# VH-VL binders against Probable carboxypeptidase X1 (CPXM1): the designs that were tried, part 9

Target 1, 162 residues: Probable carboxypeptidase X1 (CPXM1), of Homo sapiens (Human) (q96sm3r113to274)
Amino acid sequence: TGCPPLGLESLRVSDSRLEASSSQSFGLGPHRGRLNIQSGLEDGDLYDGAWCAEEQDADPWFQVDAGHPTRFSGVITQGRNSVWRYDWVTSYKVQFSNDSRTWWGSRNHSSGMDAVFPANSDPETPVLNLLPEPQVARFIRLLPQTWLQGGAPCLRAEILAC
Key: E = the ipSAE of ESMFold2; O = the ipSAE of OpenDDE; V2 = 0.75 times the mean of E and O plus 0.25 times the DockQ between their complexes.

## First folded at step 5 (VH-VL)

Design x2 (from e8 with heavy chain S55G S104G; framework fv_enfortumab)
Fold by ESMFold2-Fast, scan of step 5:
Structure x2 (fold): chain C 162 residues (1-162), chain A 121 residues (1-121), chain B 107 residues (1-107)
Amino acid sequence: as target 1 above (162 residues)
Amino acid sequence: EVQLVESGGGLVQPGGSLRLSCAASGFTFSSYSMNWVRQAPGKGLEWVSYISSSGSYIYYADSVKGRFTISRDNAKNSLSLQMNSLRDEDTAVYYCARDHYYDGRGYFDYWGQGTTVTVSS
Amino acid sequence: DIQMTQSPSSVSASVGDRVTITCRASQGISSWLAWYQQKPGKAPKFLIYAASSLQSGVPSRFSGSGSGTDFTLTISSLQPEDFATYYCQQYYSYPLTFGGGTKVEIK
């Protein structure tokens, strides 16, 4: 049984609860990593539709603070919405924490190793990944593992949680 | 090497007009959003205008809106600022500044040498 | 508009001194702040972005810190070439705004 969206797309989760390891610019900051967010061009703002890590970031992550212990059941991702550039994450790992300092990963039960979720192959189509086992935690991180060759790790996301 | 070279500054009377130009070289100009930033004598920096890499999206500081027009010619690697209805408060050194490759970064990694605009009666 | 306030407006220092410059935003800007150095008669030079990320080629004696509303630029051991005016700039929201500048003067 699925949990509803946590609220990245609906703005129920405030910008202050979104963090990232790095960002290419403010217009590509973690607050722009919301599912279905569009390039700011239609609203007269110059913000693009994604969070994008810096190219030099060796360990990129996108973090959501749910504010309290929350049952995380799934992740939806999209690539970057832009009028002039294509970027998308092709695989990622998921980590959880109760204190934002000690992290544990979502695991593949067959291998016992961290699960690697296949993600996007274009900028717009949402890809849902259900976690193999829902986890109760306050924080969730998405850790891009691979992305479009010649591009940058960019994503928009929604978290399924209850 | 990245270079931005401004020109077109000069002395004009209040109510007059002036056109500034910025010649870009050493990078793919059409891939970068561009900005104008000014600095009045002995004062700090003030952002003036933004233009996206395509030229489709443009923003102005409230102090110049309706009087200044930013434009670019990607085929000629040039940025322009048409300044009309000039006021004493527009007296400044005007800098051409490169935003990063991804439009909307809002910080400036390369600046030109500046061109001086003096509005005086 | 987001107002950026720098302090001090000027500081007199000697080579080898530690210099600290503070920048405060009128509202939360996360880490979306850049620092620039401007020498007399010259254009500004980009130093730092995202509050703490040092531009390639900028000496490691420069460092930035802070988030939200309070930010600091530190020069750990001032060199002769560091006498300049320093500006912070927020890029959280348009219009883009700069601090009033801090002039680091030779003692």
Scores: ipSAE 0.006, ipTM 0.509, lowest interface PAE 12.6, mean pLDDT 87

Design x4 (from e8 with heavy chain H100L Y107W Y110P, light chain W32Y; framework fv_enfortumab)
Fold by ESMFold2-Fast, scan of step 5:
Structure x4 (fold): chain C 162 residues (1-162), chain A 121 residues (1-121), chain B 107 residues (1-107)
Amino acid sequence: as target 1 above (162 residues)
Amino acid sequence: EVQLVESGGGLVQPGGSLRLSCAASGFTFSSYSMNWVRQAPGKGLEWVSYISSSSSYIYYADSVKGRFTISRDNAKNSLSLQMNSLRDEDTAVYYCARDLYYDSRGWFDPWGQGTTVTVSS
Amino acid sequence: DIQMTQSPSSVSASVGDRVTITCRASQGISSYLAWYQQKPGKAPKFLIYAASSLQSGVPSRFSGSGSGTDFTLTISSLQPEDFATYYCQQYYSYPLTFGGGTKVEIK
């Protein structure tokens, strides 16, 4: 049996539990990095459907605080939902922490190297990556490694956890 | 108080066997990967073996592969190292060591006090 | 196997001195490097992980730096309790490997 969604899409995980290394604007902040969140459709809407790091951010990360030790088993990602442009992350790494200061990476047991997860190829289709070895930790980070050429690292996510 | 206490060391003749044990207390043993690390007299540290929290992944140093077997009993909060076909070069203090975080691999805190294994005739 | 070469093998120093210990990996290990302190007759004490992250409770005079293949441990102002042997360790791939150790001795 797999672990259920942690609650990014359902809002069970509050905005205060989501952090990022940077954001292009408030409307593309970590609180917008929730699976299936949608962009505004009218000229007065100042928000879009994703978290997006600043283009100058050399080490982008998106962080979720589960609030207590939690068994992380998988990650689901989407690209940016927008009426204005296309952006999506094409690969990422995953890190864990119990105190938000000490981090360890998800690793491929066969190679012993950091696991690099292939991610999205369009803005809408969810891509599930099961972690090679489920990890118990309080915090999980997604670290975009590559993204759409000429775009920015943008994602929506859900975490599978128990 | 987080503690690891080793036992089972002693003097043994070449070709003999010993079983080392490590008793864990003060933390949720079943959530952490465990290691054995040894140190020969007057020498540096040598990693010996790893076991994941569920026993699904086990690794050995080439020098002990086929002779040593690592195991754990999560219900008893204990780690074991079965050492067979012992050689003079296996003489060392043996430490059990916990990975720092849940199933993180390869940096250790805490360490036990060590148990001495002497292989001599 | 990844070989860890540590230098110097020993260094003689006085209280208040700045001490630098180096560690070199035979291949790239990113930042997957830890540092330990060992006093005679005692188990090693964990100091640093991820090359530069200081463990809680370790004095701020200890610092680590480096990435890839070249790493450094620095003690900015040596104290009497710092006379010990120091080890680097890679945790990038199995088998895990330690440096040969650097003994920091009283001058």
Scores: ipSAE 0.000, ipTM 0.501, lowest interface PAE 16.5, mean pLDDT 87

Design x5 (from e8 with heavy chain D99G Y102W R105K, light chain S93R; framework fv_enfortumab)
Fold by ESMFold2-Fast, scan of step 5:
Structure x5 (fold): chain C 162 residues (1-162), chain A 121 residues (1-121), chain B 107 residues (1-107)
Amino acid sequence: as target 1 above (162 residues)
Amino acid sequence: EVQLVESGGGLVQPGGSLRLSCAASGFTFSSYSMNWVRQAPGKGLEWVSYISSSSSYIYYADSVKGRFTISRDNAKNSLSLQMNSLRDEDTAVYYCARGHYWDSKGYFDYWGQGTTVTVSS
Amino acid sequence: DIQMTQSPSSVSASVGDRVTITCRASQGISSWLAWYQQKPGKAPKFLIYAASSLQSGVPSRFSGSGSGTDFTLTISSLQPEDFATYYCQQYYRYPLTFGGGTKVEIK
């Protein structure tokens, strides 16, 4: 059977289980990287709908801690929900870990190299990528590889897991 | 040559109003968030207000909320602060300060020279 | 609101000295901290963001460190133009808040 959403959109995954390599501001932190999150959710913050890495972050990543060994089967991404600018990730890689220190990547079945998933081309349309081989791990990371030219690596995500 | 030039400060009675302006040049004004920061005589810096590049997001310090209104005119490269119901504790030098283009960060890379507001009876 | 406390409020130093200024947040702010320099009668000048990232054009004798609640600004080999008041600022959440300032004065 197909794996259901892990719970980024539904808030079943708490903010404390979301981490990132960097963030542009609190209002663009990893807790904002939830699928379908909208600008204006948190009063008093700079609140666009996305996690956005800093411009200077050469190796950005967005991390989810499932809390226990979990079968990861897919990833859904959107771009930044904003009324004043466009940002979206156009490709990313996926990594897994059981201890958040040693990581292994999702691989392309044909080449044996790390899989590069084509992602978004607009801010709102969800793009689903099924992993070539579901992986059992506690942690999953999304690693933006390319993004909108002239923009920043920003995303909203949901993880399909059981 | 990034430049921010404030104007509109002056002496006003408690309960009065003033409008501050900030003229921007040397960069694409419409691509940057803008802020007002003030400094009372002999005191430290206090953030007053934020406005996003398109005016879609606006925030105020609690001390000025309901009394001050921030606005911008991207066609004229100008930022404004309408100050109503002024109090003695609003006496300060007011700076306009630029936010960051690629980052919605709350730090300020360029500041104007400041304009002085004195609220006194 | 997040309270920012700087210590000391003033420090007397000589040219060539190493000066360290501390800034404490009332709650964790990750690395979301900036530092500014202000000379009398002038607007503040941006020095550092993300606790440790030096702004282009700022001399390498300035450095920042820290994360969470405790942060430091260090000036190695103080120069005459460095006598000024320094402010930390958190941008972890709105309202944005500044420390009370540390005045670096001639000994």
Scores: ipSAE 0.006, ipTM 0.518, lowest interface PAE 11.5, mean pLDDT 87

## First folded at step 6 (VH-VL; framework fv_nivolumab)

Design c1 (at its last look DockQ between E and O 0.28; V2 from the best seeds 0.00; counts 0 for: pae O 11.8 > 2)
Fold by ESMFold2, look of step 6:
Structure c1 (fold): chain C 162 residues (1-162), chain A 120 residues (1-120), chain B 107 residues (1-107)
Amino acid sequence: as target 1 above (162 residues)
Amino acid sequence: QVQLVESGGGVVQPGRSLRLDCKASGFTFSRYAMHWVRQAPGKGLEWVAVIWYDGSNKYYADSVKGRFTISRDNSKNTLFLQMNSLRAEDTAVYYCARVYYKGDYYFDYWGQGTLVTVSS
Amino acid sequence: EIVLTQSPATLSLSPGERATLSCRASQSVSSYLAWYQQKPGQAPRLLIYDASNRATGIPARFSGSGSGTDFTLTISSLEPEDFAVYYCQQDSKWPFTFGQGTKVEIK
């Protein structure tokens, strides 16, 4: 599609625009869900290299506020960069909103159901998923559906948008 | 079976130095950050220091910064605490502790501790 | 740094009774709070993590609750081995800090 990164990796999207349903700890919070972020990069901080939802979270989500109407076209995900353990999301859905209250999903036109995107199978290899139809919205959520057996929903992400 | 065994405690005079070690077994030591936590006699727990899994990052409580040095030798599965310029308030049982691996930063395994007494 | 204040300082109870221990944080720690048990002459052991999850091998009589600034450890029916000192610990902000302890002793 040629839309550039929104700026999770580059820090153009500030931490205040990232939110999640839960976090296992501060060092695994949504501010760590940025593509290519690495564990242990901050002096005085014991932070890991991903966002990880709590294992008990029945409906995990990771949210980005673009701050204005934005044409979202794709998502890039990675697993957790960590020495503690390996974790990664293996599939996710995507939702959009203009007000963070009313949400609609990215749909698979073949089935009429919410699209399920294949995600990661290792900690580091980025996986690109283009949306079946680009969506104009302010907010985008990634909703992990499956993840590494015996693990937790953990990801790093970048959003493609115009 | 995870085991952590501290040693090197003893009685020393103020201003002197002491080195503690913690030998680890039953897990891949080189994949864990390690901590020292101390407990003064009859008092609560105080976090002292942490060292990253590869020794690259080290952090200290303000009460010991500049006097204590944490280090590790991953080839010997051993954690160290070099304690210089010891003071009476450093008297405590010193524990080494491992971070809980389920993505949280709680201490799931502790050694039995070694007593350091600083008295004149 | 975040100060954790435990109450009561001492809780005198008999076996079979319910124990309720409190931990109050000086700032919100969300759910990032753990509980430890320490018996005389022994190292602490982890009981509860993330405010409410039991660590591996911890009996069901131990439960944790709370979020933000107010947290509770409950022992539903005290066993003889439960008479010990209990500490809370936060990992919300560095440096990680502990409460001063609550001693649960036999009445």
Scores: ipSAE 0.007, ipTM 0.543, lowest interface PAE 8.2, mean pLDDT 87
Fold by OpenDDE, look of step 6:
Structure c1 (fold): chain C 162 residues (1-162), chain A 120 residues (1-120), chain B 107 residues (1-107)
Amino acid sequence: as target 1 above (162 residues)
Amino acid sequence: QVQLVESGGGVVQPGRSLRLDCKASGFTFSRYAMHWVRQAPGKGLEWVAVIWYDGSNKYYADSVKGRFTISRDNSKNTLFLQMNSLRAEDTAVYYCARVYYKGDYYFDYWGQGTLVTVSS
Amino acid sequence: EIVLTQSPATLSLSPGERATLSCRASQSVSSYLAWYQQKPGQAPRLLIYDASNRATGIPARFSGSGSGTDFTLTISSLEPEDFAVYYCQQDSKWPFTFGQGTKVEIK
């Protein structure tokens, strides 16, 4: 199918273009929210394998800056790759912005309401969701809505754009 | 509440084998990595081994590598440590420990330990 | 491995006094440093994580500070139940390592 990955997995998108509402630690920061990223145990350093929002974060989000107006068409998500815990997002919303100040959501065609996308049911299986309608914007946010019971909102992601 | 209970300790001769068990309760065992930490009599703490939540990976201290095997049965909420080719320097209280629940890599819960004595 | 050196080996103090314990790492561990308390015949208890955060249920008289290679555990005013052995531990790199411990004993 159509649109290629933006480059979270390939590291084409630099760390400076990734932001989040909160992070449990540096090792669980937005720079670790890259598809198929693994814990840093092979190098001896203890970096974890996901972005994870803080427990007290009532409105968590993960943000990617495409650097310029980009047509977003889809999102791929995974759970947390970790030696320590199971954690994954089970559903999320998507928002777009051109200035990181004003945001609009991905909406269903039928209802006009913000779409809620199903996400993961295990840590490693990637889940692809196509946007109901591709959106042109500079910024894209993933907003976890639900996650594993007793866990934290943790994810790895890739963005599709063309 | 979270509880960890070790068992299987005892007196054994050098070169022999022993298996330790750690029974977990009060939390979802299968969601957490588990560790063994030991303490020789009158000495400090020494990390021994870790096992992934799903058993997919394991790491060992150099002092026990090749001799000890960490494993788990999530259906039974039990952690194991198979100790082979035991040496006098393996004499210690062995603790099982859980990682801190907020995503940091610290030990928030410990068992009371089981004593292993390796002696001729 | 990262070697943690604690000082002093023994600290003799009276109730109500301030206790200052040091932990030095052979290389930087960032803030990945924890402190534990152990009483005779008991398992260790987590006091401080991430160098300066008190664990749940830990009294305010306990505080941790430091980053990189130099860390400090402070007990502002010793209570009778605080006389024990204290260990620092790093989780920056495998293998995890502990300091050799500082014994806080009653003078």
Scores: ipSAE 0.000, ipTM 0.572, lowest interface PAE 11.8, mean pLDDT 90
ESMFold2 (binder alone), look of step 6: mean pLDDT 91; pTM 0.917

## First folded at step 8 (VH-VL; framework fv_reozalimab_arm2)

Design d4 (at its last look DockQ between E and O 0.17; V2 from the best seeds 0.00; counts 0 for: pae E 11.1 > 2, placed apart)
Fold by ESMFold2, look of step 8:
Structure d4 (fold): chain C 162 residues (1-162), chain A 121 residues (1-121), chain B 110 residues (1-110)
Amino acid sequence: as target 1 above (162 residues)
Amino acid sequence: QVQLVQSGAEVKKPGSSVKVSCKASGGTFNRYAISWVRQAPGQGLEWMGGIIPLFGTANYAQKFQGRVTITADKSTSTAYMELSSLRSEDTAVYYCARDRGYKYGYYFDYWGQGTTVTVSS
Amino acid sequence: QSVLTQPPSASGTPGQRVTISCSGSSSNIGSNYVNWYQQLPGTAPKLLIYSNNKRPSGVPDRFSGSKSGTSASLAISGLQSEDEADYYCAAWDDSLSGYVFGGGIKLTVL
């Protein structure tokens, strides 16, 4: 309840701690998957405002390494910031790991199955999802399940952690 | 005014490698992508890949994946393209260009003069 | 071979208006900006039009670009002998995760 941002938006989490299953181009890599990152930012902004997986990636994921055991409590997502193209993830699952090799999912309290979180419906509006139960782990993955019809899995994110 | 100056012409044997350099001046080298485009004699333009020097991560066209390596040296403002296992079909002029990236529509606003690579036995 | 389709050649006489076409798909021209390059014989390509219809500094306003659906056009009004060149359309292709060029159109000024 009220856990602060881990630091994707603020750059406290460095680019080296962000990884993804694939990227569409050199301008849509995991380092661009930071909440509120924008195309057209003053200084330094070379490419678009999102991570986007390759279109043929059957199992897309976006991963954050917190660097140490961390209590994850929530996820905030946005779609792709762009002037010509709109893409966004509409649902995702969340997984955790201590070693980036063995993963367990966030579970739905009522069904006992892996939780599927409703995500975005436009490019910019942030959507918060609190985890059903906070999880202590080093790594967290967002796994897009559905996205804008005819588009690609693209997102920006922030992680809430205590 | 951005300038891209490429290394000189090369004659290579099949099976060898070539490394072409592209030195940038008059701009912010590491903030924009450098793309590589080739043109075989009498043929059209073909994108090979590119790099954002700030991040050091390269992106490659599928056709060249595994044979091309694109790198950048920020201290000398120089990008490199290395093509291995050369074949006669790799005879072409190789261009570097400044790529404004997805945000700006991937247009190449400044081009190097080109480097002729001839692959012959 | 080319993802973007251009006719192989076009011709016109000085003073004429010529329109050069480029056809693509929803994964490239339909979703992304189109750029145009001019290549004079024996020289490097030069950016002619970017972002569908914008001209870089130094390109005459007799060159204009447009885009409709999955197709793009380059128009050259007041054709001059120095416009004899190859013209390439280009765009990012989302499905290939790469930049694609048309096959090029050789423009001959008669």
Scores: ipSAE 0.006, ipTM 0.507, lowest interface PAE 11.1, mean pLDDT 86
Fold by OpenDDE, look of step 8:
Structure d4 (fold): chain C 162 residues (1-162), chain A 121 residues (1-121), chain B 110 residues (1-110)
Amino acid sequence: as target 1 above (162 residues)
Amino acid sequence: QVQLVQSGAEVKKPGSSVKVSCKASGGTFNRYAISWVRQAPGQGLEWMGGIIPLFGTANYAQKFQGRVTITADKSTSTAYMELSSLRSEDTAVYYCARDRGYKYGYYFDYWGQGTTVTVSS
Amino acid sequence: QSVLTQPPSASGTPGQRVTISCSGSSSNIGSNYVNWYQQLPGTAPKLLIYSNNKRPSGVPDRFSGSKSGTSASLAISGLQSEDEADYYCAAWDDSLSGYVFGGGIKLTVL
């Protein structure tokens, strides 16, 4: 069984609740990491359609603050919507926290290791991954592990939560 | 309609400097970057660099590092390209172009009419 | 000399379909969108195709772009006399941290 979207796409989750380890620019900041968000470039602004970590960021992450303890059940990821270039994450890990200081990972039931979720293979197709086990936490992070070769870790996302 | 209007033709001596202007109209100057592209006679296009007027930060092609300076005046919606230590090989038509990139060098949707710079003794 | 490689010339007859190639590398075409510019004789370049296959307003649909791997292609169907021009492919190059052009191809309409 699935949970409804937390509200990244619908803007129920405010920009202030989105954070990231780094951003290539303001127009590629965490507030742009919302599912199905479109590049604003065609409208004459400098905003793009994704969050993108800096190239020098060795441990990129995208963070959502649910505001209160929430049961996370799944993640939907999408690539970069852009007229400039295409980027997408091909795999990521998920971490949870209650205080944004101590984190634990989503783990495989069988191996006990941190689960690596397959992500996108194109810029626009959303990819859903259910968590092996729903987790109750306030914060959730997506940690890109691999991405398009020659590209950057860029994504749009939605979080499923009950 | 977006228009880029460049300054007139220049004739320069070797070793001197040239500064070409590019005035933008019909759009929001601060929301885009301005790139400079030159074309020597009978040759192809060559990107020199660009600037984001909103930030005032410029990026240059490696070939022109230290010799080219790109600036912008937001109040007049004008971008400038100054090339120093001119040599005969710098003889070319210089174009400004609106760069749709947030940073630099993504694609150029509008171009100036070009400025001919001739370097000769 | 150019980072992107294009044949120097091409030709076609009116009504014909012609294809112009552009070859690059993983640091440019392989990783970034390809753009195409048309330059009529004695004029400034004009954006013809952006983001591999998108047409700006005013560009007829007989112009189309495609990209595969480290190569890109511009196709012109229903060739017309006014299509006689130079065509340049272009892309950002990550390794050079700069925009790069092909050498340009002169298209002659016979």
Scores: ipSAE 0.013, ipTM 0.607, lowest interface PAE 8.1, mean pLDDT 91
ESMFold2 (binder alone), look of step 8: mean pLDDT 91; pTM 0.944

